VHH binders against q2ydc9. Designs and how they scored, part 14

Target 1, 344 residues: q2ydc9
Amino acid sequence: MASESAGPAELGFVEAAPSWRLRSEQFPSKVGGRPAWLSAAGLPGPPELACPLCGRPMAFLLQVYAPLPGRADAFHRCLFLFCCRTPPCCCGLRVFRNQLPRQNDFYSYEPPSEDPPSETGESVYLHLKSGAHLCRVCGCSGPKRCSRCHKAHYCSKEHQSLDWRLGHKQACAQTDNLDNIVPDHNFLFPEFEIVIETEDEIMPEVVERDDESEIIGTMGEAHEEELESMAKHESKEDRIFRKFKTKISLEPEQILRYGRGIAPLWISGENTPKEKDIPDCPCGAKRLFEFQVMPQLLNYLKADRLGRSVDWGVLAIFTCAESCKLGIGYTEEFVWKQDITDAA

## First folded at step 4 (VHH)

Design n2 (framework vhh_7n9e_1)
Fold by ESMFold2-Fast, scan of step 4:
Structure n2 (fold): chain B 344 residues (1-344), chain A 124 residues (1-124)
Amino acid sequence: as target 1 above (344 residues)
Amino acid sequence: DVQLVESGGGLVQAGGSLRLSCAASGFTFSNYAMYWGRQAPGKGREWVSGISSGGGSTAYASSVKGRFTISRDNAKNTLYLQMNNLKPEDTALYYCAADTYKRGFGPTYEMDYWGQGTQVTVSS
C-alpha cells in the first residue's frame, strides 16, 4: 500500500523578490503581476483568457514551475492560473500548461545565472523573443494596437480603455518613453515569489475511520451497535474539516500545496468534484490532481477590500495524467473551485 | 568538471545503521539542492531524500521516513545520509545526485549529475 503514496506534499509560501528573479529566464513560481511566460510562441489568445462567466479579461493569479521526472519533453514545465477580477463576477477560472525540452528555441541548455543582471528592474517586457506583442495592462497576448500611436498593444477593448483613461491618452504622443511609462492599472495582483518547503509528515489518526469497520470485521469481533453506543460518531464533514485544519495549523502561511497524483485536501465535504466532473484531456488521458491553492493566498491579494476581491476555500488544479503535448503552445487544464461556505 | 563521489556503504544486519557521504566538486555546492537516490537489484532508480541548498528544507520518500536523515556541510562540500533501522528492502546501490537546473515543485528521480554509487546490503 505504500507504493500508492506519492510522498509528502510540497508547500508554497510567498516572499518579496526583485523583479529580475521573477522573469521567464529564472523559471519562477510566482503570484501576481504579469505572467512570466515559458514558451514565447503559442500563447493563449484573448478568447482563451476571457472569463467563461462574464467575458471580461481575466487577471493572472499565479504560476507553478513543476518539471516532471524522467520526461525529456517536460524538462521545463509550468502551470498558469487566471481568475476573473470583474465585480460582481470574480468567479471565472482557467489554467494552462506549457512544456519545453531542455534543448529549445527560447532558453540556454545550461542553468540561468544567479547573479542580478545589469539591466534596470523598472522595465516591463512587452515584446517576446517570438515577436509577439503583450498587452500593456495584463502582459497577455496583445493583438489589438492603439490606432493613434501604433506602438501600444492590448488584449481587449477593456484594457485599451483602462490604459487610455489612466495615462496613455497623455503619453500616446510621447513614443520615445512608451515602454517606461506603464501606470498601475489596479488590475494586476501584487507580485511575490513562491518558495518551496516540504511538508512534515502527519499521521492521520481520525481520518480513515471507515477502514476501522473493516479491521473489526477482519478480527471477527465487535458489533457496530456497541461502537455507536460507546462513542459519538464524528460526521464525515467534521473529519474532513479537522484534517484540513490539522494540515494548515502546522504551516499557517502556506498558500499552495503541491503533490502530483496525491488526493486533494478539502476544506469541507461539500462541492467536491466527482470523477464525472473532471473532464478528460483532449488527448484521451484522464486528469489527475497536481496542486491546490489555499485560502491563505487571499490575504496577499486584497488590494481593494470594497468588492474587488476573489474568494475560495480551495482551488484544485487537475492536469493531464500523461502531461501530453497537444500542438505547439499552451494546453488548457482543469480547475475546480471549492467555496468556504455551504449556504446553497 | 562536476564530480560526485559516494562512500560509507557496506554489509549490515537488519536493524543496523550506516552513514553515507558524498563529496562534491566542480560546481558551487552551496547553491544547489542535493539528493540521494537508490537502485535495488533488478529494479529502476528511486528517489530517497532531498535537501535544499542551505539545508533548511528536507524531503523523504515514504519508505524511509523516520529512519533516514539527510544533511549537508556546505563548508566541506559534503552531503550525508544517516540510515537507521535498516531493512532488507533497503538493499540497493545508493547514489548522490545534483539537479543543477530544477528549481520547481515535484521531486525528481532524473538528475543532471550523479555519482557511481555505494553499495548497501542489508542481511535478514
Scores: ipSAE 0.340, ipTM 0.712, lowest interface PAE 1.6, mean pLDDT 78

Design n3 (framework vhh_7n9e_1)
Fold by ESMFold2-Fast, scan of step 4:
Structure n3 (fold): chain B 344 residues (1-344), chain A 125 residues (1-125)
Amino acid sequence: as target 1 above (344 residues)
Amino acid sequence: DVQLVESGGGLVQAGGSLRLSCAASGFTFSNYAMYWGRQAPGKGREWVSGISSGGGSTAYASSVKGRFTISRDNAKNTLYLQMNNLKPEDTALYYCARDYSRGFGTKSDYAFDYWGQGTQVTVSS
């Protein structure tokens, strides 16, 4: 038993940030935009980033930077979550983990500067330090190159066609500034930094109360029959949802809850994963809960529109308990989606 | 060779005060956020307090807020923890830590670089 090591949950909140703070060398936790990849080598390929349900390229949703203490191989550690934006699907999800030791081929041994660099412009970086080529639309691995200019790269024919229609046709002839000028493709989610606060610092002494006992004590015997009748109409599911809402109401802007090995906070008692529903890591270790994405995030993605859109109650991310390093780049982990309606 | 050396612990009566020091060497102290953590006998490490590299921002665990004050002297490469109104529950080995990582799990899981050997604080009833 090591209850002190579990600690209180950490909460994530979105904030606007200058582009330089969201670059890979700042080790950001962020929502939307293009992935700020950790390792510049071993990126997931187009097949790994295709929606498992419809086969189309997924959009980057968020990343959380979550290093592990005492682990030399996990000094830098980041989780990358992707989701399908293709209607009518919008249901596919994948999550990847990447780790680096402190001494590596990509980043300084010393911590990143907290001061702005000399170049603070809103430049799109489509070439990693390893020389890896990134898709002009999504910022994921781009093995396909434009047949005309041989300088633009893409993950898929879909993104190549999208970029061609929206600006690359004229830019292809003017390749000198290709990497510095990228149009808005309306494919990426809005970009924000995720800032971290501990639940203990925000809500130091939150106590759950017995509302039924308090109400009965307040109203007295004259209303006991009415209260008993009312209480009998509250389902166990309503009770779980009320607990969830009570926990969230103290910090309604929280978009993420982090606690490696802590129990997840569920929006309902239905469609929660059982141990058998969570696959073991290919290394042989069990997976454990690491973080969850709250429904509040949907308000920032502009996904709460009428019709087809990304939607969830809670997304729970489970990772290898050993945080294994199998000598490969990005390792796929497990994500469980719990919907508000619990409909398939 | 990076070193963090804690000092200033001892035995005090409840309601008393102690000032802990952490002498840092082997790195540019002013470039790092610093933290104090503690470990009671037979228990895991618990985060106590943190201070930014320049000293402008501080944070405290709820159990010590209002009683403890973290500070630093970058010219002397020294981190301090002023502990007032000590309680028996504050009895623990106190560690200073250098923070490299600004990620999730940093405070609660002690994702800190170069922990020192610690200094023992014992608070009698």
Scores: ipSAE 0.387, ipTM 0.739, lowest interface PAE 1.1, mean pLDDT 79

Design n4 (framework vhh_7n9e_1)
Fold by ESMFold2-Fast, scan of step 4:
Structure n4 (fold): chain B 344 residues (1-344), chain A 126 residues (1-126)
Amino acid sequence: as target 1 above (344 residues)
Amino acid sequence: DVQLVESGGGLVQAGGSLRLSCAASGFTFSNYAMYWGRQAPGKGREWVSGISSGGGSTAYASSVKGRFTISRDNAKNTLYLQMNNLKPEDTALYYCAKDSGYKRGFGPSEYAMDYWGQGTQVTVSS
């Protein structure tokens, strides 16, 4: 059976991309916008996508495309993270995993074309090949149908009311292009592609060995580091934060760190999960760490009117160690939130 | 048409070295990650090593890490595997493989292989 390699972390960075490159058939890792669902069937329903604390629809935060090449059933594999952005709550989080074999009902066996399709506009498609209808506001499962036109679908009454106010009332009688033209509801986060860089490809300082002692001798900060590294009074908290700071300083724009089965990088020693805090998968397997969302991502969410309603130090995502296959459906995994400790 | 042609195998004593080559044609070699795999009699194909399209990143199976070095010459469309301190357990038919071309995802550096060559035999005597 498949076994995972515990190597260096992979880093995620945001970049602007044309909308067609972030569609499902391109297997994107992305921030914001609507989810680029993997399986077109078995989508999580509105109850699974409602905030567990306030019951309001959650906003799509990001997805990571993370296949397991040794697994025939995980040739395509995506993790989808959702967060509550409804003030005053803004605390709910959920994460889902979906997997497909290379031969499946939704995608070609061969890789997708890198050429732009004939339709490259900002149009959205709200009806999947499976027959599933997507919410006109958020792009999540939309079983609620507009009673007047029977063409617009919604996950919730809240999103139906939002869309009605922002133009569907006038457009309700116009059926020809309803699915392809949607207003900006100011509910979705700004959309970006997540691009991958391996942590060990951060250029090592090639001449450190010969010049390091001279460089250290010229910098006052190096004297403080030498003192601290030799001193027995260095606190555990200081070591944890220094480790976090060092890893971030090498690539300050990293919004995500990926490393299935490695240890998470914590911002502090406070509010870290114990083994008992991480529930086992319903299949019976333990969960292991897969990736974490860095505080840097919050800077890319500020431009949205509701983006500043969410906050975290680190979000750590834990997934089934066996990456179990439960049909073509989306399996809920586990997310742990570590806030920035302002009180030591 | 994609073609991968392996060479450089042979009979070698334990502790010896071999350098395998894979000549690639029919695709833009510099755009794809490349891999070495192996198959001993009665076993399935096992991944051995991988190298990124530009050569800046490499990965190795635990059984060969520290002994084998993968490299590539994009100007010559050629992949290499330098094999040092060979062991009898390294006896296998060695295959060059091309990455599937699917968008890079997060996770292990070993990508799905969509094309394999005919192989080159490596036999390590005790």
Scores: ipSAE 0.469, ipTM 0.758, lowest interface PAE 0.9, mean pLDDT 80

Design n5 (framework vhh_7n9e_1)
Fold by ESMFold2-Fast, scan of step 4:
Structure n5 (fold): chain B 344 residues (1-344), chain A 124 residues (1-124)
Amino acid sequence: as target 1 above (344 residues)
Amino acid sequence: DVQLVESGGGLVQAGGSLRLSCAASGFTFSNYAMYWGRQAPGKGREWVSGISSGGGSTAYASSVKGRFTISRDNAKNTLYLQMNNLKPEDTALYYCAKDSGYKRGFGPYAMDYWGQGTQVTVSS
């Protein structure tokens, strides 16, 4: 019998944070800005970070630091979610997993200091210690170099052209201060730390009722006829919507729900994935649910970027059940988008 | 020289109880969160329960919530797991683990495994 949960459900909330706390060596969970990459090598290239629908560079949405402490090869583990910001498309989504053992080429064996550093600066540096160069616009791998100054790097012609229009043309001749002058390209989402609260720690008595409801719900997915006989006048759609609203009402500011191996919380019964819709990992293992992005996150993304639209009911992230390592660095996982439908 | 030594496992009938102990040495026990994990035959390791350094907060996997109770005695450097209403599905090798000291991420707390574990077998 399969484990229904690897631990209690956890909720994610956004908070403002100083840039140093969101750097890679602090192993952050964060929204927006540039990715705080885990491995400094084996980064996904421009083709892997292009929208599968329109081919344009995707924007970094969030990352979740989610180690598997029973696994020596997943002592550090992070999931990186990207979305298309091109208004005609707005549909492209990709998610990548990276994991490292405790002893690795990038980070100290000992935990990082939680004290502020004497040096201040950005959350993501554009030149990594691995020698890799990051795009001046998005912070993803930047193999394209400015032909004039040889100092600026880009993931794509689109970002090179964007940066050129917004200031690099004038700054290109001033090579010594290039890294200190990066304009706002209106491409990145606002940057926030994701703070974790265990559902049990927030409201223990209410969570016990929810656990009972979830146990009934997961059993009900296997025995739908029995649930329908118990609630003759309540549709499956009404039950799903009620469960969603109940879970949200406990903590309305939640932007993320985490629970590796638990059942996802859906806003409606429409556009939910069937088992066949979730592809197996190339390693041969099944994928299981790991976390979902709640619609509340949209309120933090839209407030700062008028006229640009991304939308969803729920984004559900599924990862390899074995958390395998198939090659160098970053492994693509699966994301399912449940759009907002007319929920009764 | 960190050491964690688990004890208290054994064979028990379904519906029975067992109390596991973990004797810790080689580190300041009261400064670290502690955890119990288990590995059933043919399955990967799974997190069971966790307790904060002072004992003020606890967490449980859904499969054991209401049946298992984690506790600690910082004066004796000992971690405990009281297991009630045991089921055949609880059959596993049980490990205690100390927090790695790294910032907590989503999912099970960051752990170091040091013991050989203690076997729990629940017969039907």
Scores: ipSAE 0.435, ipTM 0.731, lowest interface PAE 1.0, mean pLDDT 79

Design n6 (framework vhh_7n9e_1)
Fold by ESMFold2-Fast, scan of step 4:
Structure n6 (fold): chain B 344 residues (1-344), chain A 125 residues (1-125)
Amino acid sequence: as target 1 above (344 residues)
Amino acid sequence: DVQLVESGGGLVQAGGSLRLSCAASGFTFSNYAMYWGRQAPGKGREWVSGISSGGGSTAYASSVKGRFTISRDNAKNTLYLQMNNLKPEDTALYYCAKDSGWKRGFGPTYAMDYWGQGTQVTVSS
């Protein structure tokens, strides 16, 4: 068996997918839409999903399905990333980890069917098998209930007011069809499946070594010693940016890089975390790098239309090195943001 | 007693095609994700492709995307790799591997519980 702390990075790419493939039962990695929650119980509450800087509800950004083979308590494992979309803030970020053993209260012991289900037309799930109700706007925990119909649920007064204004006032009078009438609130990001491809070494046939093309000839781990030799004659900042550009140029559509325990790929040497900046897990273990979100994702989020204030160079996600299981609930992990301006 | 037996390799010219098969026994084949890996002479093992337990989700190494197609027949306990437009750099010993889970998630160093003995693919220029 291979070590989880070694090996090449995996790249994530977005693809359109039928909505049924992005439901919790299919254990997706996905961008946008509503979260496909793993555990149906112990969901983060509204306070935990409020922006730590402005207090407004955060939007779901993405989730990655990343089980740990050989770990009975992490047969299913998923990371959920949220970001603030409320101007002028748009700076808050939170990430949560959830794990389940194969035998659990929410999913069959046997694998699900991967054929289209008879309910392919059902696009929104507003309550979970645990009985937990989800916010009609964002799909996060919705403990607040419409006082008139008692069927619509919300995480916050803000989302209740938004939904009322955009359609619920009319739908509340037609409560028999309430679950079939969900307007576009312009709050959710566009939804895509994240597909996995392993990063390969590229064998360039022609190498030009000028100021703009030196990075084109950079190869992966097989030429590490040559790359290190080249780096000795450059500034540290130039070396960091060259490495970043080289890795991006090989697959420019990558929205995510995954490598549990490897070093993050930074856009610059500025605003990178020191050990003291990465808090330990509440269980006592150190955190290690697990994945990062690349700037390419911003092109798929329609930021100029829906969330123009959302911006980053790199988002790096750090998780408990032991991937501890403190019950069935969602454990908050750590996210570090390196801005594009840090590279300029 | 998990057994994986690869077949279908051989010598082929660049631009040619080969179809590899892996016969699985000793476990409920339809319950596990399956993978193809390869090892070129003097190099370590490289992941090539993966397929979920029901066959509805696949993943590929970038170097083979669009040229190789992974598939499975759960009724016959057999995994396949259709290799088209073969290149000299595809020359390697190809291995079938069983995952511990139903679906490939992120994690290229996932514990592939069992590996077969391999089938040799040689692509001439």
Scores: ipSAE 0.528, ipTM 0.748, lowest interface PAE 0.9, mean pLDDT 81

Design n7 (framework vhh_7n9e_1)
Fold by ESMFold2-Fast, scan of step 4:
Structure n7 (fold): chain B 344 residues (1-344), chain A 125 residues (1-125)
Amino acid sequence: as target 1 above (344 residues)
Amino acid sequence: DVQLVESGGGLVQAGGSLRLSCAASGFTFSNYAMYWGRQAPGKGREWVSGISSGGGSTAYASSVKGRFTISRDNAKNTLYLQMNNLKPEDTALYYCAKDSGFKRGFGPTYAMDYWGQGTQVTVSS
């Protein structure tokens, strides 16, 4: 099997960026806005992007551009994370993987220019090179069209109704190009570029108190056993949380940690996945850890201040160990949510 | 117009050492990351090592880490691979490769757009 480096984790940070740098042709890693789709064909349909718990359309959270070395079929490779933003649910999560060879139907063989294009305007592109139409609200596949103008497209009746209320009712009567005039529906998360830095700092050693904990256990008495059970539980939780805090404290603005095949960094010892909780890929391969989303991201989504409807301790993303290509389409992968334990 | 010419391969006993070189021309060598890959008979290409454009960052496949060292001389447009403690399973045709120039993503991501013809390394037991 292709060996992957078990080097230090890579950290993701958010930065403001001009809209042109976040378009698909720039192969971005980004937070919020509309997805910068990789393949223009085989997009997840509305049923695949509906919340598995409440059935409402999910909001795009982030994408990470993570090609695999030595894999011709994964020259371009991107992971797309979606979350439910509809109260009272706000719990559904889905992640999709897409990959392309260098020679493909959608992008130039040569790298894109690093200079700004002539069209740097705030235009929204709702038509892909494949001819696919995108939802005017969320930028996901939009097979439903406005019955009156036949120019606006939507993923769902809910997004059609939302857009109608917020502006399309008037725009529908005009001859203007609707792609250039899209209102803020308050559905999308704020948009940022994700920039990459390596975690190359040596973290302080955590002194294990296993010997003391073991000695306490062997010398236990009735009242001491109750106190030592509590102290042992607290010391173990303290060690896990201290490790987490120590890793975060060096770079507190990190919103993402990437390390394909390494162990995830957990906020607590509770609600961590067992092997049986991580489904195998439909291709038959096991899934392995690829990246995790840190709680720091919530501060940039304004979720903390706008009602805290979306919340997590850590989101851990697991992908097919073989990064299989079952076609040109988007393959669903696995996400595990670890919340902060109810001991606060 | 891009040319990569590998050299330095040969027959060596297990535990021995070899130094491979790659002479690059037809592009601004100092602007691109460079890589070494290999292909054993009857197997696909395997990535071996990579080095950033300025030489400040290096990466290695787990199978060679600690035994191989990648380096470059931008003044001479030359890439090197120092191979120590060679094993029979290191037997392969070794290629140098030019980075495509595409944006770096997360992980050990290498977009290679040109490969040389290779230099044969044979390690006997």
Scores: ipSAE 0.506, ipTM 0.767, lowest interface PAE 0.8, mean pLDDT 81

Design n8 (framework vhh_7n9e_1)
Fold by ESMFold2-Fast, scan of step 4:
Structure n8 (fold): chain B 344 residues (1-344), chain A 125 residues (1-125)
Amino acid sequence: as target 1 above (344 residues)
Amino acid sequence: DVQLVESGGGLVQAGGSLRLSCAASGFTFSNYAMYWGRQAPGKGREWVSGISSGGGSTAYASSVKGRFTISRDNAKNTLYLQMNNLKPEDTALYYCAKDSPYKRGFGPTYAMDYWGQGTQVTVSS
């Protein structure tokens, strides 16, 4: 078998899953709901999870479980992507990386059970092993405590007010069911498991066109009309778009493409990042491409009350080439947004 | 019961080759990524190579890249490691390991556990 070190890409697809399979102990890749945090300590705080453009709390979009086998400190490794859902903004994006060695304070050295646990209920887990409390609305770090019951926690006054209006006011004095009865705040995205398939296993080989040095074959007996049709060249933009459409058309349900260190698949030649647009890691290392979110994911996301305003052509995630560990917590990485309108 | 049985180890001179096999049973082999690891008496355990469930993606430790080739035969429930241009530094007990379906990550991953007994590889100078 040929050695494949930098390709092909792995594709992500969404599927419904029981809630217990999406818990942190199962090391999921998933869309929506609350984050299944990896490390229970060093969580990003409310300032780090605020939209960089409007300052409001961001919603969890997805996480990708992507360990690095050559790295003892990255035996468990997960990337967490957040986006702004606050109208009229809805433009902010942030991505965080967390990693752990196999021997750690949070998870068994042994693999998790493949059988369902005795308790498979839809209980929301809002208190972590580290002692950290999670926001009742979003599941992110919740340092603000309800002054009446002292049992509900929140990341922000905004989420505290939202929960109060939608049920906590009525339930505050009846704390027996507080942890397992959480209303739908219309803030979280719908929750799905991300299942993985390799591109070469589910897509047949596609003949790649040579973008810059394409040689039009010689036709021994070609007529003038045939020679003129063979001299017709596509623009660079047309070739990029056709390549994108071809890769998507074979598996239209793909919501994610993963390939650490490979080239991203762009929807157009416009608004692609140059080297200068991708910041270096604070550790000093360059960043490299790790995965991208495809427009197909938008078909699984829902907006209500606040309206639909989340949009993108491609989201490309770039991570530290060294996958460094700066301290004990979650490290912010880089996301580039290529809009759909750039393809028109 | 999950069972992994490694074989193919032995004594070989530097520059030689060995092919390790791991026979798997007790689970649906084609649904899991598989890995090879090794441990020398004076060293800690180190990861050697990994292969995705369908065989489309492979990865190698820098110390063995270009010399070792991991492969699998899902119809025979068997994992292989072809070791070429062996060096004295490759002397170790080699283990195969199964990944968890609940730990099916993007890219090759470390297995959660080494369930095989191992096969000894000794490379003389």
Scores: ipSAE 0.276, ipTM 0.641, lowest interface PAE 1.9, mean pLDDT 79

Design n9 (framework vhh_7n9e_1)
Fold by ESMFold2-Fast, scan of step 4:
Structure n9 (fold): chain B 344 residues (1-344), chain A 125 residues (1-125)
Amino acid sequence: as target 1 above (344 residues)
Amino acid sequence: DVQLVESGGGLVQAGGSLRLSCAASGFTFSNYAMYWGRQAPGKGREWVSGISSGGGSTAYASSVKGRFTISRDNAKNTLYLQMNNLKPEDTALYYCAKDTSYKRGFGDTWAMDYWGQGTQVTVSS
């Protein structure tokens, strides 16, 4: 099934949603909370989810549900982005891809119900159908268990100690409630659904010609040369930033831009990746751009709760051009962080 | 109950054009990517085209790229396929299908959920 996609960017926006709509079987795109894992098996382990710069457990930032047209092995496909929240670091980033065929061990062949379930509950349950246990703090793989109750699971000693201080010490004897009610650890980002709209529908063709354009024309060629002179003084850096500002000004609430294989929208000409900076997939294929996270997302994260906030101009996510399937597990992809630099 | 009703098929000469429609009901149309597939007599099903929930991303099989255009009207719960420069090889029963995943945008995927009987397209040579 040879398929090709060539469209405008899709824009992502955050909206509040009931927890049931953010469960894995609803195939959500979402910000914050715990990951709504796609495959219940082959989860990244604690080493893969540790910050590459400081070694501490990373926080889940967002996931994007992004199936590929005509690909039976990518019928369900999701990208999971993690970031470091530990001051003074707050710089580490990792992204993972998981994909499943329609017939799989985890989800119905038929679409999920669009009706609310009879029971209320969490968006992420801490015990998966595969038998895997998730960390009570972060919802990532939890191979460590409480030595006292044997029911609470953790990714790391840090999260075990955090949970112990904030409630597990008192609740250790009440094991039947451990996987459905969890205290606020001040570690997770606020949870929102990501809603997608096409940029082309938002940005109709604008004709900026009015009576003033005719007046300018009648004022003579000297005025046209003055306008051209002003444009000639614009640096490449200023042009890139103006383009960025223009694109975001049309929809300032956009937190994400999706377009597999399109060119990223950069906040500046500084700190953009060169081909050599983007590693090839372990399968041998090149990586291509898939989506970017916009600075607007920072306004929804309330990151000052941990002291120093996470920060970026743009996060650009690059994925295997072949979207290869190297087993059942989660494949690490590549993320590039571009920060704004105003100093020479 | 999900219902998809295809229409607009017919007999056309090679090089001609047809516009197919698919009327959708029983689900929130704007929340799902939509697809066109086809099945020629005595052959298996073939994916033709897909469109994201908002309409901004489209994908086409190599056999129809540049000749067919998929579009949707979310206010009318209707999917369209504009077929230009038709070839005898395009003769098939055409089905529309709803994506199995609740999502708004992000890439079209192959869906196997054909609900209608389809609409017949016959291209004479």
Scores: ipSAE 0.008, ipTM 0.333, lowest interface PAE 9.3, mean pLDDT 78

